# VH-VL binders against q86iv5: the designs that were tried, part 22

Target 1, 237 residues: q86iv5
Amino acid sequence: LDSCSICVDFVGNSLNDLLNIILNSGVIGTCGDLCSAVPGGQIVDTVCDLLCDYVGVDEFIKLISDVDPDPIYICEKISVCKTNDNAAASLDLVQINPQNGTVGGTFTLSIAYTVTNTIATGQLAFNIIDPTGNAFGDAVLLVQQSPEQYTQQFQFQATPSEQESFPNGLYTVQALVCEGSCGSPHPNTYTLANGTTTFTISGADSSSMSGAGSFSGSSQSTQTGAASGSGSGFALF
Below, E stands for the ipSAE of ESMFold2; O stands for the ipSAE of ESMFold2 at other seeds; V2 stands for 0.75 times the mean of E and O plus 0.25 times the DockQ between their complexes.

## First folded at step 5 (VH-VL; framework fv_ciduvectamig_arm2)

Design s44 (at its last look DockQ between E and O 0.65; V2 from the best seeds 0.00; counts 0 for: pae E 4.7 > 2)
Fold by ESMFold2 at other seeds, look of step 6:
Structure s44 (fold): chain C 237 residues (1-237), chain A 122 residues (1-122), chain B 110 residues (1-110)
Amino acid sequence: as target 1 above (237 residues)
Amino acid sequence: QVQLQQSGPRLVRPSQTLSLTCAISGDSVSSTSAAWSWIRQSPSRGLEWLGRTYYRSSWYNDYAVSVKSRITVNPDTSRNQFTLQLNSVTPEDTALYYCAREGYKYGAFDIWGQGTLVTVSS
Amino acid sequence: QSALTQPASVSGSPGQSITISCTGTSSDVGYYKYVSWYQQHPDKAPKVLLYYVTNRPSGVSSRFSGSKSGNTASLTISGLQAEDQADYHCSSYTRSSTFVFGGGTKLTVL
């Protein structure tokens, strides 16, 4: 794993705790004081210390405390993740199967995209908008993605939950390829390509049943190299 | 040398607002290293944290879920005090009320007021 | 119903050691290291004994020590003295930016 991915993963998992620690503790004089309080064990403490010591505790706290903190942006500002303002990509395919499914069924979202200028630190992200306007989605971190053609699959089960009931009707899938965090207003952030598709769910609304939705994803490349990233994350854009 | 001195009514009627004041000596209510809490104690609930106010780069409040719809904790920088306002009280709110300073960066109450026994009754 | 579970009472003889447990959840005691302990004598305000699980304020005897494992924190009092007879409360800062207390433990020095 590269330093950029480690940074983004740490900040993404620890941001809320860092904010709570900063607010509860008041003046924090050292990275050790901040980082030893972060839950997650020795590896998390070590990553925190390394990142915080690199930029200095005062600057690290400032970046974490910003009004709209963003893990990718934070890691770019501390210079662990690179940026490319000229990154470029296109979406070749956004396809959902089955296009007509049922509550409880499994749907596979397939995305093919071509990078034409390196994505330094960015995302492949999607939102699914249900018939009532409620949205859910996921994203995969893209680090130093060279010009090439790529494919990625995401899967989810339409299992009703408190977060999403999966009502009958037309669903809209929105896919994005971005430099930086998709939807972020921060500097060095660009939507490089977008695409949409739709699918329908037919069947009774299962809102009287309890259950949790799940997301999973996989990726593949047309070359022997592997892109950095994992199939998890909550993306709202 | 830091001291907390409480004041306020000791009897409040049901449906009224309970208001208490905590005066601070030897520290500032705007200290960026402290937070200022109200905590109550009763036989049925033991110690119960109610809420706090604190200054970091602006003023913040945190409130216990059990009272968040009825509680306000406000600083008064000109008098170096902070206040508790608990609306719509019932006899269940009868308790010994403390103000307290959170003075360690790791979430502990190092200075306590003398306590005010507040009875909610007709 | 206190958010943190403590034994209602504990007793020991002078010179003995005793341990008071404080059990919470993964959202409080098991989440951060913001666990503190307070001693309260009758008709007096609580007094902090420990913070951040193990740290003693200036003036607190080294006979008081603390530990945490999983969702349970422990206060140990070594070399019990008559003055240790009091109520003991644990507290935890939660993932939700609130504080919770245990129900308290009455220590009797026999």
Scores: ipSAE 0.422, ipTM 0.745, lowest interface PAE 2.8, mean pLDDT 87
Fold by ESMFold2-Fast, scan of step 5:
Order: sequence, then structure tokens, then C-alpha cells
Structure s44 (fold): chain C 237 residues (1-237), chain A 122 residues (1-122), chain B 110 residues (1-110)
Amino acid sequence: as target 1 above (237 residues)
Amino acid sequence: QVQLQQSGPRLVRPSQTLSLTCAISGDSVSSTSAAWSWIRQSPSRGLEWLGRTYYRSSWYNDYAVSVKSRITVNPDTSRNQFTLQLNSVTPEDTALYYCAREGYKYGAFDIWGQGTLVTVSS
Amino acid sequence: QSALTQPASVSGSPGQSITISCTGTSSDVGYYKYVSWYQQHPDKAPKVLLYYVTNRPSGVSSRFSGSKSGNTASLTISGLQAEDQADYHCSSYTRSSTFVFGGGTKLTVL
């Protein structure tokens, strides 16, 4: 298991907890003091200790407290994730099936892309923009992704929720391949490729189930084992 | 390389304390990269994680809610082993009991003991 | 019942591909990637097959792959072989620093 993926997952899940501990605690003298207060117990506290020990508690607190904290950037500053300012990729396909669906229906987003110069730590990300301009999306972490062709699929149900009502009309899908976090202002962040497609939803439905998006797939082409990314979420960029 | 060896009684009477020991070779019970767990298996409930002990600057324990009031998992650094004590047993505690190592990097049980079938009956 | 939901049984023929699902909650499978799969042959302790959703220990065939979508993790076995006949168990770390297991799936190779 690569330490970069562990770091990004930990920071992504624990950032707000760490900020609250830093804000509300007295003196934090050690990584142990900080990390033992982080919810999640054995695994989470151990990962926290390992990452904090790399840079020391004072530097770790500074990185967490940065104005625009970003898990990939933080993990790059800790030196567990690599950067490549010369990363390069192209988007070959952005396709959604069905192109005409209904509220409550399942949609599959298929993205094909080619890496032409290694992506050290980056994202394959997408936003779906509804007819009213409200957006939601998801991202997959890309670690040491070598030059070759890749395909990723994302599936979601158009089930109304507080964050996305799925009104009838035209939806726009935007996909990005990035070195670093897509949309981040931090150094070593680049949008490598961009693609778009559209689909429509017709037919009103109501449901208390929530399932705006989900992900399964593989990354980490450098490692023989496959890795999967994040599930459903809100607009990323 | 790393091996876990279990020992303890196979028959316990209702209301008594079930006590099992897991001896570790090839690793240290106080290793900061591992946690040491007890897991049981029965036909009716399948696999159930019961609890762990682990060392990071101090010793910590975590326990499953279902057994928390009756369970203790303790390390013994001098013998390089850890134990399970389950109080006030009932026939429902009849199961195959395993000790296992949990690696923090994996979040998985990568080494298992041989298993001990414990029967709770009068 | 078990905390994670698996089908009780699945079957396939040699060379076929089969998938076993494992469904939890937003506090376990839906929250962490600490989802593991174990293979268990009769009268043997479980053996770790996959960890961190997708990762294989050394010596585990690339025919075994894992994925996760929302609250559901999946184990896929491609090129099914007779020796794959076993019980398969999923497990997840929880936000309470505990582990939960699925009920297990018996795979029959026909």
C-alpha cells in the first residue's frame, strides 16, 4: 500500500477534526498529543502519528492550518506524495449512458484518457452541472500513473437529495485530468486535459434515497495491485 | 516468519470466565506498527471481531460493543503474548476463537492463529 | 445477522468470472478504504486475499480484484478455478475503531 494514498485519504477525512483540535486545544507539544485527539482510533491515530513525525508537530500544524488546505498539497509537502511539473495527458472519451434518462435512473459515466508523461499525484475529476447551474462531482486519486491508455467508469443514481434535486432538463458533464488537485491554486498543480458531454433527464419522481454518485475502478499502475478512488460528492471545481 | 500460537481451555461452564492466550513469535507485542486482535467464528454469527490491544506511546484497547462489558484484552511484554478474558460466558459464546495481527498499513488481519474451539456447556 | 451484507452463496464454472458484494453503512464501508477480503478453506483459518479495497498481498493471483462504490465493496474472481472453491468474507474498519464482518459467501465451482 502506498503512503501517498494513505496520506491523502487521512487528510481528506480528518482535516476538519485536526483544525478543530488545533483551535480548541491548549498547548500541543507532540504529534502524540495531537493525533490521540483525532477521531477514528487505532488506524487513524497511527497514520496521523506517522505523517506528523515526518515533519514534526509544529510544521504539521502549520500545513494543516494553511489558508487553502488541500490533501494532495499537504501530502506533497510532507514528502509522501511526489510531484511532476511535466505531467501530460489527453482526454479521449467522455460519454454518459443513457444520454436520455429519468429521475431515479442509473447513469454510467465512461472516461477514457491517455497519459503521455507520468502523473505523479493527481486526479481524474468530474462535475455534473444541472439545468439550474447547481453542480456535484467526484474524483479519483492518480498515483504514479505511467504513460498508457486508461479507462474509468463512474455510476450514479439520479435520486433527489437536499444537495441535488435532479430537475428535468439538460445536464453538462465536465471531466478533468490534473497533476495535483483539480482547481487548486497550490504549486505543482496543473490541468492536463479537459472534456465535456451532456445528457438529459425527463420524468418527475420523488425518493428519499440518496445516491448522487459512486466510484469503483483502478489507479496505481506502478503497483501491480489496483486502487480505487472516492465516492459521490459535491462540485470539485 | 511471524507466527501466532493459541492455548487455553476448550470447555468452560456457563457464568465462568473464558481465558485464552496467544503467543507471538517473529514480532513484538509492543510493536508500534501492529495491533493484536481476537476474532471468533460461529455458524450462527459468522466472524465477529471482539477486541484489540496495541502500543503507541501507551497501551490502548478497543472492544466490540456486544462484548465490551465482559471482555479484557491484555498484553504481556515479558512473554511476548496477549490474552483474552471473557467474563460471564453463556452457551452463545461457543465459537472457534482466533488471535490475529492487524497491520496499520493494511487495515487487515494478515497473520492468524490456528484457532481454538471453545464450548460453553454445563 | 452480520453487520455487513453478503450473498450466502455464489456459483460459477471454470474460466467464468464471478462477483461477490459486501454492503455496509456510511460509518464503515462507505467511510474508510480499510475493506478487506478473506478466503477460507474448510478447517483452516481465514487468509487475507485483498486489503485497502483493491490491494493484493504478495502471492495472491491477479485474478482476484476488488472495488468499492458508496457503501458496497465487491470482490471479483476472473478465470475461475477449482481451487477457488471456498468461503469468502468481507471486513471493514469502522469510525468507532472496531472491525465488522460480513456473513460470508460460499463459492461453489461447478
Scores: ipSAE 0.746, ipTM 0.884, lowest interface PAE 1.0, mean pLDDT 88
Fold by ESMFold2, look of step 6:
Structure s44 (fold): chain C 237 residues (1-237), chain A 122 residues (1-122), chain B 110 residues (1-110)
Amino acid sequence: as target 1 above (237 residues)
Amino acid sequence: QVQLQQSGPRLVRPSQTLSLTCAISGDSVSSTSAAWSWIRQSPSRGLEWLGRTYYRSSWYNDYAVSVKSRITVNPDTSRNQFTLQLNSVTPEDTALYYCAREGYKYGAFDIWGQGTLVTVSS
Amino acid sequence: QSALTQPASVSGSPGQSITISCTGTSSDVGYYKYVSWYQQHPDKAPKVLLYYVTNRPSGVSSRFSGSKSGNTASLTISGLQAEDQADYHCSSYTRSSTFVFGGGTKLTVL
């Protein structure tokens, strides 16, 4: 892995702990004081120390304590991740299969995109919006994506849960390709392309509900090419 | 030399509000390197952390889940003190109440008040 | 019950070493290194002995030492003395920005 990906992964996994440590400890004078408290073992402590020492503890704390902290933005401000204000891309395909499925079924989202000017540090992101307006999704980090055509696939099983019941009806898929974090107000951030598609879940099942109180929802997701498909989570659009 | 001075013993009726004060000398309630907690002790539950107040770029509070709906901890910068307010008390709130400073950067209570025994009964 | 588990009592003779355990979960003792120990004599407020698992404040005897492994922290008292007879409490900062205490351990010096 390159230094940009290592930075974004560390900050993404450790941001809440860094904030909690900063608030609990008060004035922190050294990178060692901050980083030794971060859980995750020796490799996490080493990455924390390297990034913190690179910019200095006061600047590192300032970036993490921002009102809208963002792992990609933080790593760009540290200069470990590059930016390209002229990045450009298009979405060639946003397709979900099957287009007509059932609760409990497996759905595959396929996204093809063409980069026409390098994406320095950005995202391929998607939301899936159920018939009631509840949404779930994920994103994949893009680092130094040269001009070329790319494809990515994501899978999920429509297994009902407290967070997402998978009701019968029409679902909307939104996909974005971005320089920077998709939807972020931070500098050097651009939505390069967007696309949508739909699919339907039909049929009777005993797990569905219709007139219930709102649930926060999430579903199983799979990704290709990313460092981790596990619950690091990105904000929905 | 930092010292914490609590208010004296209290008798409180069930369903009333318990109010305690902790006066600080040798430090500031608005210190950015400290936090200010209330902890109680009873024979049945031992030591129990209730909540805290602290200043960083603004005022923050954290409260134990067991009391979060009934508790308020407030600073008073003009008098250099902080207070505990616990609403709707029951006999189970009978305890010896301490105020304490979290003065070590690693979350430890290094200075304690003398304790105030509060009895909740009719 | 208390969030952290300590033995209710422990005893030892002068000059011996004793160890008091404090067992929690992966969301408290097992998460951060914010574990502290307190000594409390009868009718007195608790006094901090250790913080950050192993660190001793100024004025605390080097006979008190600490360690942590997984979800269990330990306080060791070497060279036991009569004045060590007291209650001992452990505390942990949690990933939910709260503190929890153990039930306490009564140390008897025989």
Scores: ipSAE 0.379, ipTM 0.704, lowest interface PAE 3.1, mean pLDDT 86
ESMFold2 (binder alone), look of step 6: mean pLDDT 93; pTM 0.952
ESMFold2, look of step 7: ipSAE 0.202; ipTM 0.629
ESMFold2 (binder alone), look of step 7: mean pLDDT 92; pTM 0.951
ESMFold2 at other seeds, look of step 7: ipSAE 0.326; ipTM 0.676

Design s45
Fold by ESMFold2-Fast, scan of step 5:
Structure s45 (fold): chain C 237 residues (1-237), chain A 122 residues (1-122), chain B 110 residues (1-110)
Amino acid sequence: as target 1 above (237 residues)
Amino acid sequence: QVQLQQSGPRLVRPSQTLSLTCAISGDSVSSTSAAWSWIRQSPSRGLEWLGRTYYRSKWYNDYAVSVKSRITVNPDTSRNQFTLQLNSVTPEDTALYYCAREGYKYGAFDIWGQGTLVTVSS
Amino acid sequence: QSALTQPASVSGSPGQSITISCTGTSSDVGYYNYVSWYQQHPDKAPKVLLYWVTNRPSGVSSRFSGSKSGNTASLTISGLQAEDQADYHCSSYTRSSTFVFGGGTKLTVL
C-alpha cells in the first residue's frame, strides 16, 4: 500500500472514533494525546501519529471535525494523496447479471471504464436503489490510475437484512467514476463519468436463502494499473 | 437571501477595546456549512483577515497570528449574531471592518456586511 | 506588504484579455487549491468572482476564469468591458488554518 491508500484506509476506519474522542475528551494538546485514544492497536496508532504530525494536532482536529469530512479530502489536505483537476474518464459498460433474478439469488455487477487523463485519487462507486428508494452501494479507491481500460466486478446475494429487504420490483444501478470522493462538495472533486442500468427481482430462490447479504468485489485492468480495495455500505452519492 | 448587518462604535481611543457586532439574517450562526469571519481593509495593509468562529459539533475559533493575543470572535446563538472584540487598539487598527460568511469551505467569503469604518484616535 | 504578491496595476482595452497573477508560498497557494478572487468597486464590499481556483458562483460571467501553477494563481478576464474597472484581490487558505490576501490589483480599462 502507498501512503495515500494507507491514509484513506485509516481515516475511513477511524473517522467516527476520532470524532468521538474529539467531542468527549478535554484538552487535546498533542497528536499522541489524540492518537493513543484511537482503538486498533500499534499499527493504527503509528499511522495516526504520522498523519497528525504532518499538519499538527490543531489542523488535524479541524480536518476531522469538518462539516462533511471524507477520507480522500482529508488525505489530500494532509498532502499524502495527490489531486488532478484535469483527470478524465469515460464509463463504457454498466451491466448486471442476471437482469431478472430472485430474492436470495446472486447478482454480478460488471463495470468497464477508460481513463483518458490520470486519476490521481478518486473512486469507482455505485449505488443500487431498490423499488422503495432505499439505496446501498460500494466504492473502490483509485490511486494514480493511468490512462488505459479497466474492468471491475462486484457480487452480492439478495438476502434480506436489516439494511435491505430486497422487495420484488425494479432496481436501478448508478455508477460514477470520480476524481476525489463521488458526490463530495470538497475541492478537487469532479464527476468524470456516469452510467445507469436496471434489473428486476421477482419471487424467491429458496435454494439460496442463507442469511444476510454482503458485497464482494474484484478488479481487472489491462496489464498496467490497478484499483485499491473499498468499503461497503449505504448510498455513496 | 443571506444578509449581514454591522453595528458598533466608529470611534475608539488608543488602548481601549474595539467592539463590533454582525447580525445574520437568512442563515444560522450555528450552520455547520458556514464559518463567520472578520476582515479589515486599510490603505497601508490592504485586506487583512482577522479571525473566524464556526460550529461543527462544538464551537471553534481561528485567529490571524498578528492579532491572536488581543482578538476574540464570539457567536451569540440566541440573537443569531457574532462579535469582534479587539483589545489594546492603536492608530494602526484604523480600518474599514467587514464581517463575512465563508460559504465555500476554505475558499470564499460569499456574503459581506456593509462595512464599518473604525477610527482609532484620541 | 501583503502575504500574497499581486501587481499593483494592470490595464487593457475593451474586448481584450488581461491576466492578474497572485504569488504565494508552498504553505498557502502552493499547498491547497483554496484560492479565491474578489472584485471591488469604489465604496463597495468585495464580491467573490472565483473560489477553489477555478469555480464561479452563480451569476458570475464566464469571462472570468482562474488557473494555478505551483505557487502562482492567475485570474484571466476576457472580453474586457468598462464595468470591469475595479480592484481585484486574491486570497488563499493556509496550512496554519488562516487566510491571507494579496495587495490588490487596480484594473484600468481604456
Scores: ipSAE 0.005, ipTM 0.411, lowest interface PAE 15.6, mean pLDDT 85

Design s46
Fold by ESMFold2-Fast, scan of step 5:
Structure s46 (fold): chain C 237 residues (1-237), chain A 122 residues (1-122), chain B 110 residues (1-110)
Amino acid sequence: as target 1 above (237 residues)
Amino acid sequence: QVQLQQSGPRLVRPSQTLSLTCAISGDSVSSTSAAWSWIRQSPSRGLEWLGRTYYRSKWYNDYAVSVKSRITVNPDTSRNQFTLQLNSVTPEDTALYYCAREGYKYGAFDIWGQGTLVTVSS
Amino acid sequence: QSALTQPASVSGSPGQSITISCTGTSSDVGYYNYVSWYQQHPDKAPKVLLYFVTNRPSGVSSRFSGSKSGNTASLTISGLQAEDQADYHCSSYTRSSTFVFGGGTKLTVL
C-alpha cells in the first residue's frame, strides 16, 4: 500500500473544501463530522476518516489550518509520508518540442533526471512563464524514488483560456526536482536540482488578446488551455 | 482470506425483478473500511458499475445514473451478505453479474465474487 | 458506449512492451488518482492489476506499470509473456461517487 500517495492526492484535491468546512463550522467534534461534509463521496470520506483518525480531529484540523498548507508537509506530519534530508538528484535534460510553435499547437516537455540519494517524498515540478509573467505548470509526486535514471514527459496544448491566454512571445520553462514540495518553506524541503529552457509562440495563427481560440455561436467561449502532467500538489515556485 | 460467494436465479422474465445475493466471509458487511458493489459485464457494454452499499455510522447507498430508478443494493448484517434487486428487467439486462469489495485505501475492486450469468428472456 | 475510451485490441511479441491507454474526463481520470486496471482471463472474474494509477498489489509483476497524464491513464506491460494474453480493463472513480469503466482491450501475444 502507498498511504503517502493516497494522502497527498486527498489533501491536494480536498484542501479548499476542508478549509471551507473548518471556517464555516462552529465546532467539529469528530473526524466523522468533518469528513462527512467533504464532497467526493464514499472513497474521499473513507480516506479522510482514516487520515483524521490516525492523528485525531484536533491535530488534523490544526494541520489543515496551518500557515501555507502543503499536501506533502501535511502528509509528512501525519506520518504517512517519509522525509529524507539527504536526498540528492541531478537534472540531466530539460527540453521542449517544438521550440517554436503557434497558439493551439501541442508542446512536449521532456525531463530526464538522476536520483543519487533516495527521494522519500518529493516532486518533479515545472512552471511555464508566459511573456506577461503569468505562470502555469504541473508536478509529479515522487515517493521512495530509488537511485536510478528517470525520464518524464508532459504535454500541453496552447489553447487560450481564462487562466492562460497564450500570447505571442518568449516562454520560460523551469523544472525542479525537490524533496518535499518545491518552493515550500516547511521543514524537510530541499531543491535538489534545477533546469530551464525556453520556447516561443508566434505567427498569424496566434493571438495575445482575449477571444483567441474562441468559437463562433450564440456565446463566444475562450477555449480551455491545457497542460498535461500527473501531480497531486502543484507548488508555485 | 476474504471471499465473496454469489447465489440467485440465472433466468428472469422481462418485467420481473432480478435478485442476487453475495455472501461475505473473512470480512464484515458493516466494516467501516469497505464498500460493497455490484458490477455487470456484457459484450455490448463491457464492465458497468451498478451501485454500492456501505456503513459509516449509518448505511449509505450510491447508484449509477443508468439504473438508479430501478436498483436497490441492501446489506443484511445478520447473515453477513448484501443483495442486488433490479426491477423491471429487459433483455438489455442480460449480463454476467459480479459482487465486489471496494477497498478503502485504493478505490479499487480488490475482491470479486465468482459471477452469475443472468439471462433475461421469455 | 463506455465512459472511458480504450483501444479494442493491442498485440505484441514475447519480450516486447505494449501500452494501453484509458481516456476519460476532468471529472474522473483527470480529477482523482483512483484509476485501477484489471486483468481478465477467459471465464474468470477480473483481477486487480494496478490501483491508484501506479500501485501494484502483492504478487503482481513489476513488468506492469501505470501512469497518468491529464485525462489519460496508461498501462504498460514490459517483457511480454504468453500468460499476459488477456482482456485489460481500466476504471476510475468519479466526482459523483460512482465508478466508470473502459470498454476493455484484448491483448494478443503473438
Scores: ipSAE 0.439, ipTM 0.742, lowest interface PAE 2.8, mean pLDDT 86

Design s47
Fold by ESMFold2-Fast, scan of step 5:
Structure s47 (fold): chain C 237 residues (1-237), chain A 122 residues (1-122), chain B 110 residues (1-110)
Amino acid sequence: as target 1 above (237 residues)
Amino acid sequence: QVQLQQSGPRLVRPSQTLSLTCAISGDSVSSTSAAWSWIRQSPSRGLEWLGRTYYRSKWYNDYAVSVKSRITVNPDTSRNQFTLQLNSVTPEDTALYYCAREGYKYGAFDIWGQGTLVTVSS
Amino acid sequence: QSALTQPASVSGSPGQSITISCTGTSSDVGYYNYVSWYQQHPDKAPKVLLYHVTNRPSGVSSRFSGSKSGNTASLTISGLQAEDQADYHCSSYTRSSTFVFGGGTKLTVL
């Protein structure tokens, strides 16, 4: 069981709760007093307590209250996630199927990349930029990825929503492999590889009132590394 | 009134485990407004806080860095008491040991046990 | 090897005032307003006199008062009485969620 992935998942899911507790409480003098207030039950409390106890409550609060909160960076500063300033990778494939689709259709993004020097804690991230310049995307966490070739798939349905209308036209996909959080200004963050592809949407017969542009992802890698991500988002790198 | 009553061996050999119990009356060991501490006193080091246990949504512990690798402070809700276990004792652990209630958040020890003089000698 | 520095002894005469200092660091006395003071008579457990720098528990005489400036907290005892002859200990909460104590001060009432 990977303490880095547990930390990133906990911070990512609990950051707003922690910030609200810190803002609304007076002095918080123990990890127990902070962590007992975090919703999620005993497992969440246990993870919170372990991370907080490792650095102390004052340092933990300072890390959470950082101006640009970043779960990977926070977990690196706690020392449960590793860094590698010499990480290296190449991006071998960025492919959308179908390359020409319709509004309401399902698209699969396939990304193949090769790690050439271990990624300690990083991301595979992508943006999809619509014909008007509006962007949406997602990312998966990469932990201790050894030098090997990896494949990751993401799927989405082009269903119009308040966040993305899916107009007819040319769409651009940008993908990044990073050590650290892609696009982060924090130390030990590096773009290792990038790639682009395009696809087209045609047939504007559907009306858009509500809906969701959600994503699902899966990892097909060797059993030596860990990868984790979210199934919805507007992540930009 | 809250009272703390201590018990345990008064003589411990070097390398053994020092074990003391603090029985609580007039309050609950699982009270969410309190914490339960062990403090020792010696002529050479004065008063020294060792650690605490306390209940919120689950049990929590905090320990002084000097003893953290050797110490456990553990609650027993069924007997309304808490214990000190200090492993691998040396003559430097010879001291008068107190249990105490932290009755003001982060502030003070308002109720103290009677104290137990523990001698560590071969 | 006390974490907080107190004078080893102070003395005064009945009716006078004395002050005992307790000096720490920016990570304890200087960080929080969570300094406490204890009175200890021979062969007795310590008894809390003050908590949170200035607050008196129920039953503690108003002759005992506390203050703090920077990294130094102070206990003042006014109108000294013979029964005030005792050891006095300061304690502070720390930014690492622990407590530290001073070395203690022996008060002699002349």
Scores: ipSAE 0.369, ipTM 0.742, lowest interface PAE 3.2, mean pLDDT 89

Design s48
Fold by ESMFold2-Fast, scan of step 5:
Structure s48 (fold): chain C 237 residues (1-237), chain A 122 residues (1-122), chain B 110 residues (1-110)
Amino acid sequence: as target 1 above (237 residues)
Amino acid sequence: QVQLQQSGPRLVRPSQTLSLTCAISGDSVSSTSAAWSWIRQSPSRGLEWLGRTYYRSSWYNDYAVSVKSRITVNPDTSRNQFTLQLNSVTPEDTALYYCAREGYKYGAFDIWGQGTLVTVSS
Amino acid sequence: QSALTQPASVSGSPGQSITISCTGTSSDVGYYNYVSWYQQHPDKAPKVLLYRVTNRPSGVSSRFSGSKSGNTASLTISGLQAEDQADYHCSSYTRSSTFVFGGGTKLTVL
């Protein structure tokens, strides 16, 4: 039923492969020619074929080859994801527990928001900015979110990695609810709500954990309208 | 330049596993411009594509529906080769088995091994 | 039973032209431009003659040409020669990320 989520997931995972095929192939005459070269097996090839057939191979190549490709925007242009220029939401809570933790500790980010006019295709996104200005984040895809209250939780362990060293000091959390992809310059993209909070990290964990940080999240709502995550741990806005 | 050399048993008993190896020279089994396939030929069914393995940041496999429950195609990057395992064979699996390179810019099997005749009988 | 339909045999005289058809469905031949033709002499592995419907590998005679209309691909051999006597196989990529073959056509040059 949710062809939008399938499209966003496919484009998000296959964009570099599609670009490499387009650059290294001669004339691509059909969607089948393009999609048969995409890795991921039968299901991925089938999704590619369906999406490409929707707009035709020339338009599909044009969308993939755009200067600033964005999975939500591409899927909106294909017409499998909807837009709503009148989407509206508010951020009710941005909270991190513990507010004072240690390197190697587990932190839970809780975000509560209310949709007041349907979000057609958008994101709940956050950035965490460390004391040195380095940022990392995650996002959850929002598809046809009806007017109601939603809660989303994210967990991460403050384990040093090449991406984020987790220095001692003050951390800033910024959360956005958007129609479209947060920060995107593409049409039909709007920041609907913005909220911030802070937390501190102090002390080194004596356990000597190897560098590796990851996010995990869960969603709760008063009615079924589940969000799905595609986050990579990089700053989003 | 690119050559494929096959090896493996020629006689397999019903219900056993058929195992064949294809050694690659002049190309890499992990080449991102190719896929590595097994194709068989019999008088009753003609040419029949069985499955492929290929590398694109991760390893992937695709298999023909007719054999999907019994087949595994595996790469071996250290020896630059790939293998076919076909479980629970029957006399209907008697065929000439080829390994082949699938060039994805060509969409064709441009290099073929010599073929191995496999007989499934008691 | 083969997924793609080819005539079992075709014949011609030296210097004539013949055409071999390969008929599939809208999910293989009709969908992709990944139709290939293979020539197979007795006791030899198949050799690619045409790929992507119309393209010839280096070393393949210009006497071999390909086309496709709807669900049917065709191989045409002009100026038939004795050495063209062989089996000819078509193949196509499918929407299930697999390949299918035709039943093969035995060409006799008389």
Scores: ipSAE 0.007, ipTM 0.529, lowest interface PAE 8.9, mean pLDDT 85

